# Ledger of designs, part 1: VHH binders against Protein Syd (syd)

No score or structure here was measured in a lab: all are predicted.

Target 1, 183 residues: Protein Syd (syd), of Idiomarina loihiensis (q5qw09)
Amino acid sequence: MKTLEESIDALMTRYKENVPVRYTEYVEEWNSPIYGTVIDENTVEWTPCRQPEALNFDDLESALEMSFHQSIKTLFGRWYAGDLALDYQGHTISLLQTQSAEDGERLLENITGHILMKRRLKQPETVFIGLGSEDDGLLVTIDNQSGAVGLEWVGKEQHDVLSDSLAAWLDNCQPQVETDKNS
Unless a header shows other numbers, all headers, positions and changes below count from the first letter of the chain; antibody chains are not in Kabat numbers.
ipSAE, averaged over its two directions, is called F for ESMFold2-Fast, E for ESMFold2 and O for OpenDDE. V2 adds 0.75 times the mean of E and O to 0.25 times the DockQ between the complexes of E and O.
[cut] stands for letters that were removed.
The coordinates of atoms that the task and the answers printed are left out; those that the model quotes come from them. Centres of patches stay.

## First folded at step 1 (VHH)

Design A1 (framework vhh_8pnl_2)
Fold by ESMFold2-Fast, scan of step 1:
Structure A1 (fold): chain B 183 residues (1-183), chain A 119 residues (1-119)
Amino acid sequence: as target 1 above (183 residues)
Amino acid sequence: QGQLVESGGGLVQPGGSLRLSCADAGFTFSSYAMAWYRQAPGKERELVARITSGGSTNYADFVKGRFTISRDNAKSTLYLQMNSLKPEDTAMYYCAARLGYSRWTYDYWGQGTRVTVSA
């Protein structure tokens, strides 16, 4: 059976192969190892690289008095990359990534806000891993208890379960390509 | 947005000081990234200062050294200490809170508090 790490790595390989020139938001202060050619003040070409030290969730778990599902930690601890534009069975999804250690801290801050909102609303805890298309507030999330991947609107429970596991879901995602060279 | 309540704005002379407050209405303040934005008449809304849930701060160049953003998580309150005020600081000041799903946007906003710097 394929491990989650193998599924993540395979997706990153497919992404590099199908999106040969990749752009992301440029934050000069982060000195990100992924940055290549700077296009302008806000745009830079990027190449993914492994995190030398995985993003650490320990302090946040202590602060929130919880444990994050291992799939969440594995996803956000493996690569520095720009966000991945993916197609999944009619959904256009931006799979979130971090560009640097500082961007990782920003992500943990955002996850904190989301968890506390779910608690206030008395909803099951989820963690967002992606954004839907241009629809405001559509999230791709992981149910923290089960590891199930689903769609949810900000402030609402998952309304659609896409897969029982992150690994299986990633294996069914394809890079979004603007032009198929072989078409 | 009703959950953030701003106060502390007013009329002050150039060179004066004001302290703005933003009270979260008893929600999940300690988890939010917080920011102050401002908007002068006829201009776009612009970031003044931000503070993360962990306390890291960032400032716009035009306020560096004059303004200080801080938070009191026990009181669910965000502050902006404004010193050496200038006429160009005249604006409506907005508190913003982020359950940020994107890198760059804030999800909750206050109604604003007016700051006028004039002799």
Scores: ipSAE 0.030, ipTM 0.349, lowest interface PAE 4.2, mean pLDDT 85

Design A10 (framework vhh_8pnl_2)
Fold by ESMFold2-Fast, scan of step 1:
Structure A10 (fold): chain B 183 residues (1-183), chain A 122 residues (1-122)
Amino acid sequence: as target 1 above (183 residues)
Amino acid sequence: QGQLVESGGGLVQPGGSLRLSCADAGFTFSHYAMAWYRQAPGKERELVARIYSGGSTNYADFVKGRFTISRDNAKSTLYLQMNSLKPEDTAMYYCAKIRTGYSYGPGSFDYWGQGTRVTVSA
């Protein structure tokens, strides 16, 4: 059976093969290594690259007095990339990625807000990894205790479990052939 | 450009209504979650209501049933309909625009407006 790293790398390879021209949000200040041809002030072509130093969760784990599920740390520590537009069993989702070390720090700040919200609501801690393409209030999340991948609305518990593991879920995701472009 | 401009504040009697608007001069409105925050004199900014790109919403408990957040992506405008206003609603109201997905906290918002003042006379 594949490791999670192998599943992530296989998905990225499938994405590059099936989506030959990829667009993402352009943030000039990030000087991202993924940036290719700039299309306009908000849009840039991109190519994924490995993070030379994996996004570090240690300080956040200490601050929140918790341990993140290893699958979350592996997913967000492996690649710099634009968000991946994926299809999974009729769900159209955007799998979140970071474009730079600066974007990674921003992601950690937002994960902090999400965890604090879950704690306030006395709900199991989850971490978002993707967004519904039609409504970004619908989240693809990982249950921090079990590693199960599921769907939840912001402020609500997971209402549907899609897979017991991130690796298995990623192996069943397909790249969306149409690339979204924001002008 | 991405500048947020709030309007619609004013002085009203308790039980009155106001509609706040927030216009985004930027060209990416439909890709962002939008929120209304407020700050009363001597208090911290607090979330009033949030609306995501697809229209799902969240409200603070103190405004549920009285306030309605909505958006018009074609006009790049966010609204807050405020009904049954109370003296406790007196505050400066701020519009916030956040990148969707991983911009949930106030400190992670991409853009803030300068605010519009709401005064509910006691």
Scores: ipSAE 0.028, ipTM 0.399, lowest interface PAE 6.6, mean pLDDT 84

Design A11 (framework vhh_8pnl_2)
Fold by ESMFold2-Fast, scan of step 1:
Structure A11 (fold): chain B 183 residues (1-183), chain A 125 residues (1-125)
Amino acid sequence: as target 1 above (183 residues)
Amino acid sequence: QGQLVESGGGLVQPGGSLRLSCADAGRTFSSYAMAWYRQAPGKERELVARITSGGSTNYADFVKGRFTISRDNAKSTLYLQMNSLKPEDTAMYYCAADHRFYGSGSYYPGEYDYWGQGTRVTVSA
C-alpha cells in the first residue's frame, strides 16, 4: 500500500523514464521553473519540479463553504509539470498539472466554475483532474465526498467509477510512449 | 476580468460568406487557446474551431475547408472566416477563451467561463 504522495512521485518518475524528452505549451510570461529549451512560440521542453509552496485551497474552500477531498489538494499541490499523457486501460488520458503559481490560480478559477455548475444541476460535487483526449467533454473526476475516481461528461454525473482512490488509479496508469503508427 | 465581445453575424444566402470577430479586452489573450462554438435552435453547443496562442488550428469535420480561424494577439482579437455557408450553419456563434492546460475547449458554460454573448448567423434563401 502506498500513500498518495508516493503514487504521484512514482508516476512522475515513470513519466521521466519513459518520456525522456517532454514538451508542453509555452507561456513565456509565467516564467515557469519547469521550462527548459524553448522549441518555438508555443512549445517548450520541460522537467518537473516540486512546488516550493503548495497550491492553497483555503480561500476557495471558505468562498464555496466546502472542504475539498485531500486527494485533490495533494495532486495539485505537489508538482509543477506539464500535463501528463497517460494510458489507462487502452484509453488516452491527459492528467492535468500546473506549470506555475499563476497557472494554479487559473486552475482554481476553473474548479470554482465546475463546482457552481454541479450545484446548479443538483449533482454530487466532483473535481476534474484529467481529460479524455479522444472525446471533447469527457472528464476524469474525483467525487469530492468519497474520493472515487471516475469518468463523467461535462454537465452529467459520473457514469463510470474507475477506482476507489486516486492513489490506486495512478498506480494503474502508464506513461504514453511514442509508438510507430502505420498510418 | 475581461469580457469577450463577438460581432459580424447576420443574414446571408447559401454559398455566401461572413467574417466573425471576437475582441478580448484586458485578459492575457496571447496565453490562451481560443475557440468558436455554435448552438443551433434546439441543439447543444458544439465546437467549430480552435486556435492555440501560436496559431495552430483544429477544425470540426463539418467546417473543414470552408471556415478559417485566425488570431491577432497584438489586437487581442479572434476571427472566424466563414465561406460557402450552408443552411445547417445557422446558429448562435460564441467566442470562448480556453486555458490550454485545462482542456480542449471551454467546458463550463457558467459564471467562470470565458464565453462571449454570441453573434447570430442565419443562412437562408
Scores: ipSAE 0.007, ipTM 0.254, lowest interface PAE 8.9, mean pLDDT 81

Design A2 (framework vhh_8pnl_2)
Fold by ESMFold2-Fast, scan of step 1:
Structure A2 (fold): chain B 183 residues (1-183), chain A 121 residues (1-121)
Amino acid sequence: as target 1 above (183 residues)
Amino acid sequence: QGQLVESGGGLVQPGGSLRLSCADAGFTFSRYAMAWYRQAPGKERELVARIYSGGSTNYADFVKGRFTISRDNAKSTLYLQMNSLKPEDTAMYYCAKGPYYSGSWYPFDYWGQGTRVTVSA
């Protein structure tokens, strides 16, 4: 019965509690509000923060002549964070996040390429939200029409539906703590 | 939405060297991380090396110490210097423009036909 916003916030809270020291790739030019202690030229400690202005999909929707499912906009418009290493039913998944407004614009360009690929292949439009860490080219995606969360290989249709909603799927994900210990 | 064009492949003997180039016709080269992928005959596509917008690099275990990825933002060009080439390095090599995400460079399209590297005597 949680809203999607509540499920996202609860996951971020669980992530902070289970992964007390979090590392992400350091992009100095982004001057991201999430950046804490710089470890080296490539690595920085981070803490999530709310986006003061939610990532705006309006221009992209107009250009692609479509509407993105609200769950996609809510997920990518809520927090600045490093990618979240999650466990879902024994599988490691990297849930994508943006670190800054600049990173958000890069994400929109990536989403554009993905949508155009799906259209070229005459497949239902999906949007990637995560990566299967153990398998090259395995994506966690949201079906744009239904909001269903599923697995698909790059260039293929969703082959497995994990949940009817993003909120329910996130509620079943747990932080993966091994990433911090094994670098 | 610039197109990436790979070049520099060829036939080389084991132990030889090649330098691959990837030219980005687009205005966004310096804003993106870049990567080299390869696909060997009968195998799936795999990541070879990444270079982030700030110049940081990451390599697949099978090329560490032999390959060097670099970029020239002024020329909008990505490079892969390949030394001590082995027959198992034989593949089509593709460059990709990706987000700043550490897990994978999917789902970006590989722009262009790639460049073929054959390592055999």
Scores: ipSAE 0.014, ipTM 0.309, lowest interface PAE 7.5, mean pLDDT 82

Design A3 (framework vhh_8pnl_2)
Fold by ESMFold2-Fast, scan of step 1:
Structure A3 (fold): chain B 183 residues (1-183), chain A 121 residues (1-121)
Amino acid sequence: as target 1 above (183 residues)
Amino acid sequence: QGQLVESGGGLVQPGGSLRLSCADAGSTFSSYAMAWYRQAPGKERELVARISSGGRTNYADFVKGRFTISRDNAKSTLYLQMNSLKPEDTAMYYCATDLRYGLTPSEYDYWGQGTRVTVSA
């Protein structure tokens, strides 16, 4: 069985090979190492690169008085990349990625809001890792206690468990073969 | 967890300026990225501008160079300075916490009641 790191790396390699030109939101101020040719003010071509320093969850864990599941930290601490358009069992999902250390800070802010929402609703804590491209508000999430990957609607508990682990779920995802154009 | 209260909208002629404010009465402000959205009659709600808790900004193409988003975390207030207003900018403007990464607006975001901007002669 692959380690989670190997599954992430294999997916990134397949994505780069099968999506020959990749586009993402251009944020000049982020000084992202992934940025290539700027297409317009909002759009840039990108190439993935390894994070020299993994996104650090320590301060957030302290502030929220929790520990994030290791799979969440590994996923968001490994690569700088644009979001990956993936097919999973015939449905398109956008797997979230960070483009820079600054974008990582934005992600941590969004995760904070999500955790606080789950606590307010007295629901098990999850962390979103992907978005359903076909349905607004459909999230792919990781259950923070178990590491299980599932589907949930924003504000609701996981209603479907897709895999017991992130590594196994990623191994079942395929790159969307269309040109990667992030809207 | 609080309420966001928008203000500063009004009627202005093309080429005019307005400054919108969004105050967070519930003190959730400094932990979140914040955004301005707008909705014109009969149209979908659309992102106008976004700002992180640390002050990094993103703008929709249709407002770049004309609008400036800013925040004052000490006052728990978000601003949108709107210059060179066009009739196409006529909409209800909403502020929201950006609790989702890259999703379209939904009930999950903490929304204000909106402030109306009308740009006409």
Scores: ipSAE 0.014, ipTM 0.281, lowest interface PAE 7.4, mean pLDDT 82

Design A4 (framework vhh_8pnl_2)
Fold by ESMFold2-Fast, scan of step 1:
Structure A4 (fold): chain B 183 residues (1-183), chain A 121 residues (1-121)
Amino acid sequence: as target 1 above (183 residues)
Amino acid sequence: QGQLVESGGGLVQPGGSLRLSCADAGFTFSNYAMAWYRQAPGKERELVARITRGGSTNYADFVKGRFTISRDNAKSTLYLQMNSLKPEDTAMYYCAAVPKYRSGTWEFDYWGQGTRVTVSA
């Protein structure tokens, strides 16, 4: 079976091949290496590139007194890219990516808020990796203890387990070749 | 930062009604899904009801048919109408803005201070 790194790389290759013109949010001050043609003040064409230094979770792990599941660190430490619009068994999801080191820090701040919410609700800690496109507040998350990929509403525990591993789940995701929204 | 302020709690007899309100201090509801949570004495905080930006609602099974969540975006106010109250509804009630994931930098605490509801004979 593929390693997680191989599954991530294969998905990125499939995405580039099936979505030849890719758009993402444009943040000029990030000077992201993925930026190509600027379309307007908020939109830019992009091409993925490898992170020269993987996003570092050490400070956050220390602050939260936890260890993140390795699959989470591998997913967010490998590529700079725009979010990937994917289809998985009838779900339209946006798989989150980072565009730059600064965007990585923004993601870590978002993860911090999510973990603190889970702790406040005394629920198992999960980390969001994707957003549902049809439903406001539907998340694709990884259970931090098991690495299981599942669906979760904001403020609730995972209600559906999609896969026991991130690698297997990514191998079954397909690029969305047409989008209903630019968000 | 923006602050959510809950009000409307109080003491009520079983079978009674209360209407909770959650108002902002410079924060608008039109950009967020909103929720009511509660925490009973010695219990964990739990979701009571949720309302999307467009007004679609979701309720915990234990309040379906008794509670109604609503919003007034022009007044930046969230409501929870509580009918047929039971002793087990006794709790501190919190409103929360549902976080926007990857919609920008997180700038505010999405939880209010809470308002106390006591249901006793």
Scores: ipSAE 0.018, ipTM 0.291, lowest interface PAE 5.9, mean pLDDT 84

Design A5 (framework vhh_8pnl_2)
Fold by ESMFold2-Fast, scan of step 1:
Structure A5 (fold): chain B 183 residues (1-183), chain A 122 residues (1-122)
Amino acid sequence: as target 1 above (183 residues)
Amino acid sequence: QGQLVESGGGLVQPGGSLRLSCADAGFTFSTYAMAWYRQAPGKERELVARIYSGGSTNYADFVKGRFTISRDNAKSTLYLQMNSLKPEDTAMYYCARGRYSTYGHLNPFDYWGQGTRVTVSA
């Protein structure tokens, strides 16, 4: 079995191989390390790269008086990339990624809001890692206590457990490839 | 001017209708949660409506039944259909995009438009 780091790296390698030209929104002011060839004023090709310094959760953990599950920190501290369009068991998932250190800070602010919402609703704390592309408001989340990967609706408790570990779940995800032909 | 471009505002009589549009140049528009905010004269900026990537919506109580938020992912455009307009709806209306927002608020907003002005007056 792979470590989580190995599973993340293997997924990124599979993604690059199956999606050889990757596009994302071009925001010149972001000066993102993933930016490659600029296609037009709104579109840029991107290539993933390793974070030279992993996204730091220390200040947020102190502020919220909690510790994030290590899998969450490892996932968001390893690569700068565009979001990954994945297939899991025939369903489409967008796996969130950060594009820069500044984008990482934006993610931490959104995670803060999510944790505060869970606390207000008196629900177990989870952290979103992806969006269900087929269903309104469906999230892929990690249970902060157990590390289990599951599905939940915005504002609701995790209702389905997909895997006991992030590494195992990622190993079962495949890059989603769009084709020009109607199948 | 921001990445988002609002349009469709204007002067309208009480009881009238307006449709606001927000053009977003984002290639990944379909993965963003989108919102309409407004700021009335002398008031704080407040959330009017939000829509998630799959079309799920949430509305402020003061607009329920009168306003409808919608999106066209193929055109990267957000809409707000405003019916039964009241003088208290007079405000600058702003489009907002939240890349990671999956809760009730889009935060932080890296992209705010310049806004479009709505005036409801006899």
Scores: ipSAE 0.048, ipTM 0.376, lowest interface PAE 4.0, mean pLDDT 82

Design A6 (framework vhh_8pnl_2; at its last look DockQ between E and O 0.63; V2 from the best seeds 0.00; counts 0 for: pae E 4.1 > 2, unsure alone 59.1 < 65)
Fold by OpenDDE, look of step 2:
Structure A6 (fold): chain B 183 residues (1-183), chain A 123 residues (1-123)
Amino acid sequence: as target 1 above (183 residues)
Amino acid sequence: QGQLVESGGGLVQPGGSLRLSCADAGFTVSSNYMAWYRQAPGKERELVARIHSGGSTNYADFVKGRFTISRDNAKSTLYLQMNSLKPEDTAMYYCAAKTPYGWSRTLTQYDYWGQGTRVTVSA
């Protein structure tokens, strides 16, 4: 069976092969290593590259007094990339990625907000890893305890388990042929 | 889905005070950033104040210590305490929230907006 790293790498390879032109939001001040041709003030072409240093979750774990599931750390710490437009069983999902160290920090802040919300609602702690395109409130999440990948509406518990592991789920995702410029 | 509803606007004399509220009917209180904007007649919408989930705040230059943005997560409410109001503060005031989720990476775009509450400062 594939390791998570292998699954992530394989997905990225598929993505590059099937999505030759990739666009994302242009944040000039990040000077992200993935940025290529600037299309306009808001849009840039990108190419993925490995993170020289994996995104550090230690401070966040300390602050929240929790440990994140390793799959979450691996996912967000392996590549600098734009968000990946994926097809999963006919559904379009945006798999979130980090574009730079600065973007990683942004993500950690966002995760913080999400975790605090889950705690406030007394719900199992999950971490969002993707967005459903069908509805702005539909999230792809990892259960922080089990590592299971599932769907949940914002402010609700995970209502559908898609896979027992992130690796298995990613192996069943395909690049979306048409990419959104804002992904 | 989040829904923001502003209240607290009204007519006030120069030098007076108002406290605006933004009630969150959803779960946008988990947003990293919430903000107040205003739009005066014939002018563009402009940022008034912004607050981060960690408590840090930013204010427009025209605020000059007169306004205070705060949030109560327990009540899912954002506030704008406005003191020493001036006629120039007359505008429609909007509450905005940025989702904690990754479809926006800049602070220039907010994902949720209220319908606004009108503030009129007049002698």
Scores: ipSAE 0.160, ipTM 0.579, lowest interface PAE 2.2, mean pLDDT 89
Fold by ESMFold2-Fast, scan of step 1:
Structure A6 (fold): chain B 183 residues (1-183), chain A 123 residues (1-123)
Amino acid sequence: as target 1 above (183 residues)
Amino acid sequence: QGQLVESGGGLVQPGGSLRLSCADAGFTVSSNYMAWYRQAPGKERELVARIHSGGSTNYADFVKGRFTISRDNAKSTLYLQMNSLKPEDTAMYYCAAKTPYGWSRTLTQYDYWGQGTRVTVSA
């Protein structure tokens, strides 16, 4: 049984090993520690690094009058990285990451928008952690009360529960890689 | 969903006022940022005002103190109140929406755009 931190770290290690050249959106003014070779105005190679100071949810929790599930804080407070392209049960999922402290603030603003939408629709609060790469509007979310990982469509309640914990779900995700045929 | 429809443009004399509206049943529910952009003939599109779903606003220096961006969540409508209009404000005005689920990390890329409404400030 791994801790969530161990599962996150193992996934990042698997991702580095299986995706040797990684690209992400280049935002020059962020001076992100993950940035390597700049490919063009919008694209840069990246390598992950640990966040020196974990992304702080305190102000957002106060503003929204809520507490985020610890798994959400752990996921977004551990690494600076580009988004991870993962395969899970035939879905290609972009697991969200932050590239810098500034990108962390952007993610918190996006989470705020999502929470306010759930509240307007009178639905249980979830937090999206991944985006369906091939399915418009498909989200991977964490139920904020239980920590359950599931699938939901934008504007709809979680319709499929994939795992009762983020750690277990991450352990079953595979990096999206080119598979060589040995024959 | 995310189709944006602007209205309220027209011809007005210098010093006049106009109220632009942007309506869509879907975007006010899901958008974390909404904005008004404008494009004058022969010029690039530029940000006029931006509003976050939490209520914070940002204005271009050239409209600050004259224009006010606001939203009515019950009507699913974004507004731009334009006061003390100048000939330099003549442009096509566009509504834009940025959802939490869009690809871009920058506030310069928006997921949804309207077709625009024309504002002419002339005697």
Scores: ipSAE 0.513, ipTM 0.765, lowest interface PAE 1.3, mean pLDDT 88
Fold by ESMFold2, look of step 2:
Structure A6 (fold): chain B 183 residues (1-183), chain A 123 residues (1-123)
Amino acid sequence: as target 1 above (183 residues)
Amino acid sequence: QGQLVESGGGLVQPGGSLRLSCADAGFTVSSNYMAWYRQAPGKERELVARIHSGGSTNYADFVKGRFTISRDNAKSTLYLQMNSLKPEDTAMYYCAAKTPYGWSRTLTQYDYWGQGTRVTVSA
């Protein structure tokens, strides 16, 4: 049984091997550690690198008076990378990553918005980790209590559980074979 | 999701006030950022104000404290209170929403836009 860290690292290795040139949005102000050759005003090549210090959830946990499931903190705290274009059981998904410390703060702000929405709707708290290729409102999320990975429409509860754990789910994701594009 | 619908525009004299509203704000529940933009004839669309779901705000320099962005989650409505209006404020005003789920990492790319409400400040 692989640890979550091992599953994340194995996926990153598979991604680099199968997508040898990777592109993402260029945000010059960030000067992200993953940036390579700038292609145009909005596009840059990237290569993943380990976060020297994991993205810190402590202040957010204190402010929201909650604890995030460890899998969420591990996923977003291990690598700086562009979003990964993956295939899972024939579905195309974009697995979210952070590209820099500044991008990490953006992610925490986005998670805040999602949690506040779940609370106002009185729904179980989830955290999004990816976007599906179906209608724009389809999310891949982790249930914060159970750690289960599932599909969720914005504003709704998880409707389809994909895996009991993030590690198991990641082990069954593959880089998209017929494309060179990444986020 | 529903559409963003602006209201509250109109004709006003210099120094006057208007309050703009943006309804069908399931986006205030679902969106990380909401904003007001404006576009005068022959000019590019420009940011007026934005508000984060946590309550923090940012204003364009030309606002100079005259406008206030706010939202009411219970009413699902975004507001722009505009005071001390000047002829240069004449424009079409749009509300916009950015979800926390978009691929773009910049604050300038919004996912949903309204059709606009016209504000005319006659000299």
Scores: ipSAE 0.180, ipTM 0.544, lowest interface PAE 4.1, mean pLDDT 86
ESMFold2 (binder alone), look of step 2: mean pLDDT 75; pTM 0.766

Design A7 (framework vhh_8pnl_2)
Fold by ESMFold2-Fast, scan of step 1:
Structure A7 (fold): chain B 183 residues (1-183), chain A 124 residues (1-124)
Amino acid sequence: as target 1 above (183 residues)
Amino acid sequence: QGQLVESGGGLVQPGGSLRLSCADAGLTFSSYAMAWYRQAPGKERELVARITSGGSTNYADFVKGRFTISRDNAKSTLYLQMNSLKPEDTAMYYCATRFGSYYPRLSAEDMDYWGQGTRVTVSA
C-alpha cells in the first residue's frame, strides 16, 4: 500500500492539477519560497515546495515529555504550502500546511496550547491537522496514541473517527477550490 | 471560546484612553490576520479594527482617527489603543482570528477563535 509520504505527495499533485491558481495569506516577513504573485497586502499566489529541512518536533517533545505520532511529523515536515481546501465526502475541510520555517514555529506554539488544553481537560491528546470550513470550532485531528483521524470540537474529545490512518484519509480527499473575496 | 486572552479593559471617563491586549493562548497563529470586535448591550458583535500579519490596517468608521490597532509578532500579542473614548464605546471587546484560513473574512460569523472578552465602560 502507499506510504504516508506517497499519499501526501499524490494529494499535493492532485491539488496543483485541480487548483491551478492558488491563494494564501501573505506574510511578507517570512519571505516564503512558495510565494509567487502578490495580489494585495493579505493575499499571494503560491506554489508548493519541499521543506529543505523538515520541521523539527524534538524540542517540543522534550518540553511536553511526549512523542508525537509519526504521521503528524511527516505531514508538517514535508511541504511548504498554503492550506489545502479539500472535499471529504461532501464536507469542506481546510488541511493545514506551513508556508515557511517561521510559520512552522508558530504552528508548534499552537500545537503546544492544544496539548496543554487536552491535558487540563483530562482528555486523550490529539493534534489538529485541519479545520471544518463550514462549522465553527470543528477540527480534524489525529489521535496521538493510535494515529486515527477524526473530528472533534475545540475542548471536546473526538466524536467521529474518519479513518484509522492519515494516509488512507488523504487518499479519499479531493481538492476543492475555495475562493473567498472581500466585498 | 477563551483560547485568546484579552486584557486592559476598565472604567474610564469620556475623553480618556485605554490600551487593550490580546495574547495568543496557543490556539491561534500570530502570523494570521487578527481583528478586534465589540458587543454593546443588546447589539450584535461588530468589527472595530483588523490588521494583517504584514501590518496593514482597516478600521470601522465609528473609531477611525481614535483607535489604533497594532501587533507584536515576536510576542504573539495584538493591541488596541483607544483614545478619545465616548460613552458609545462601552462594550465587551473581543479579539478574533480565523485559524488556518486562506484569507480571513471580516464577518464575525467567519471567525473561528475568539477570546473571552474584556469589558470597557465609559461613564460620565
Scores: ipSAE 0.006, ipTM 0.282, lowest interface PAE 9.7, mean pLDDT 81

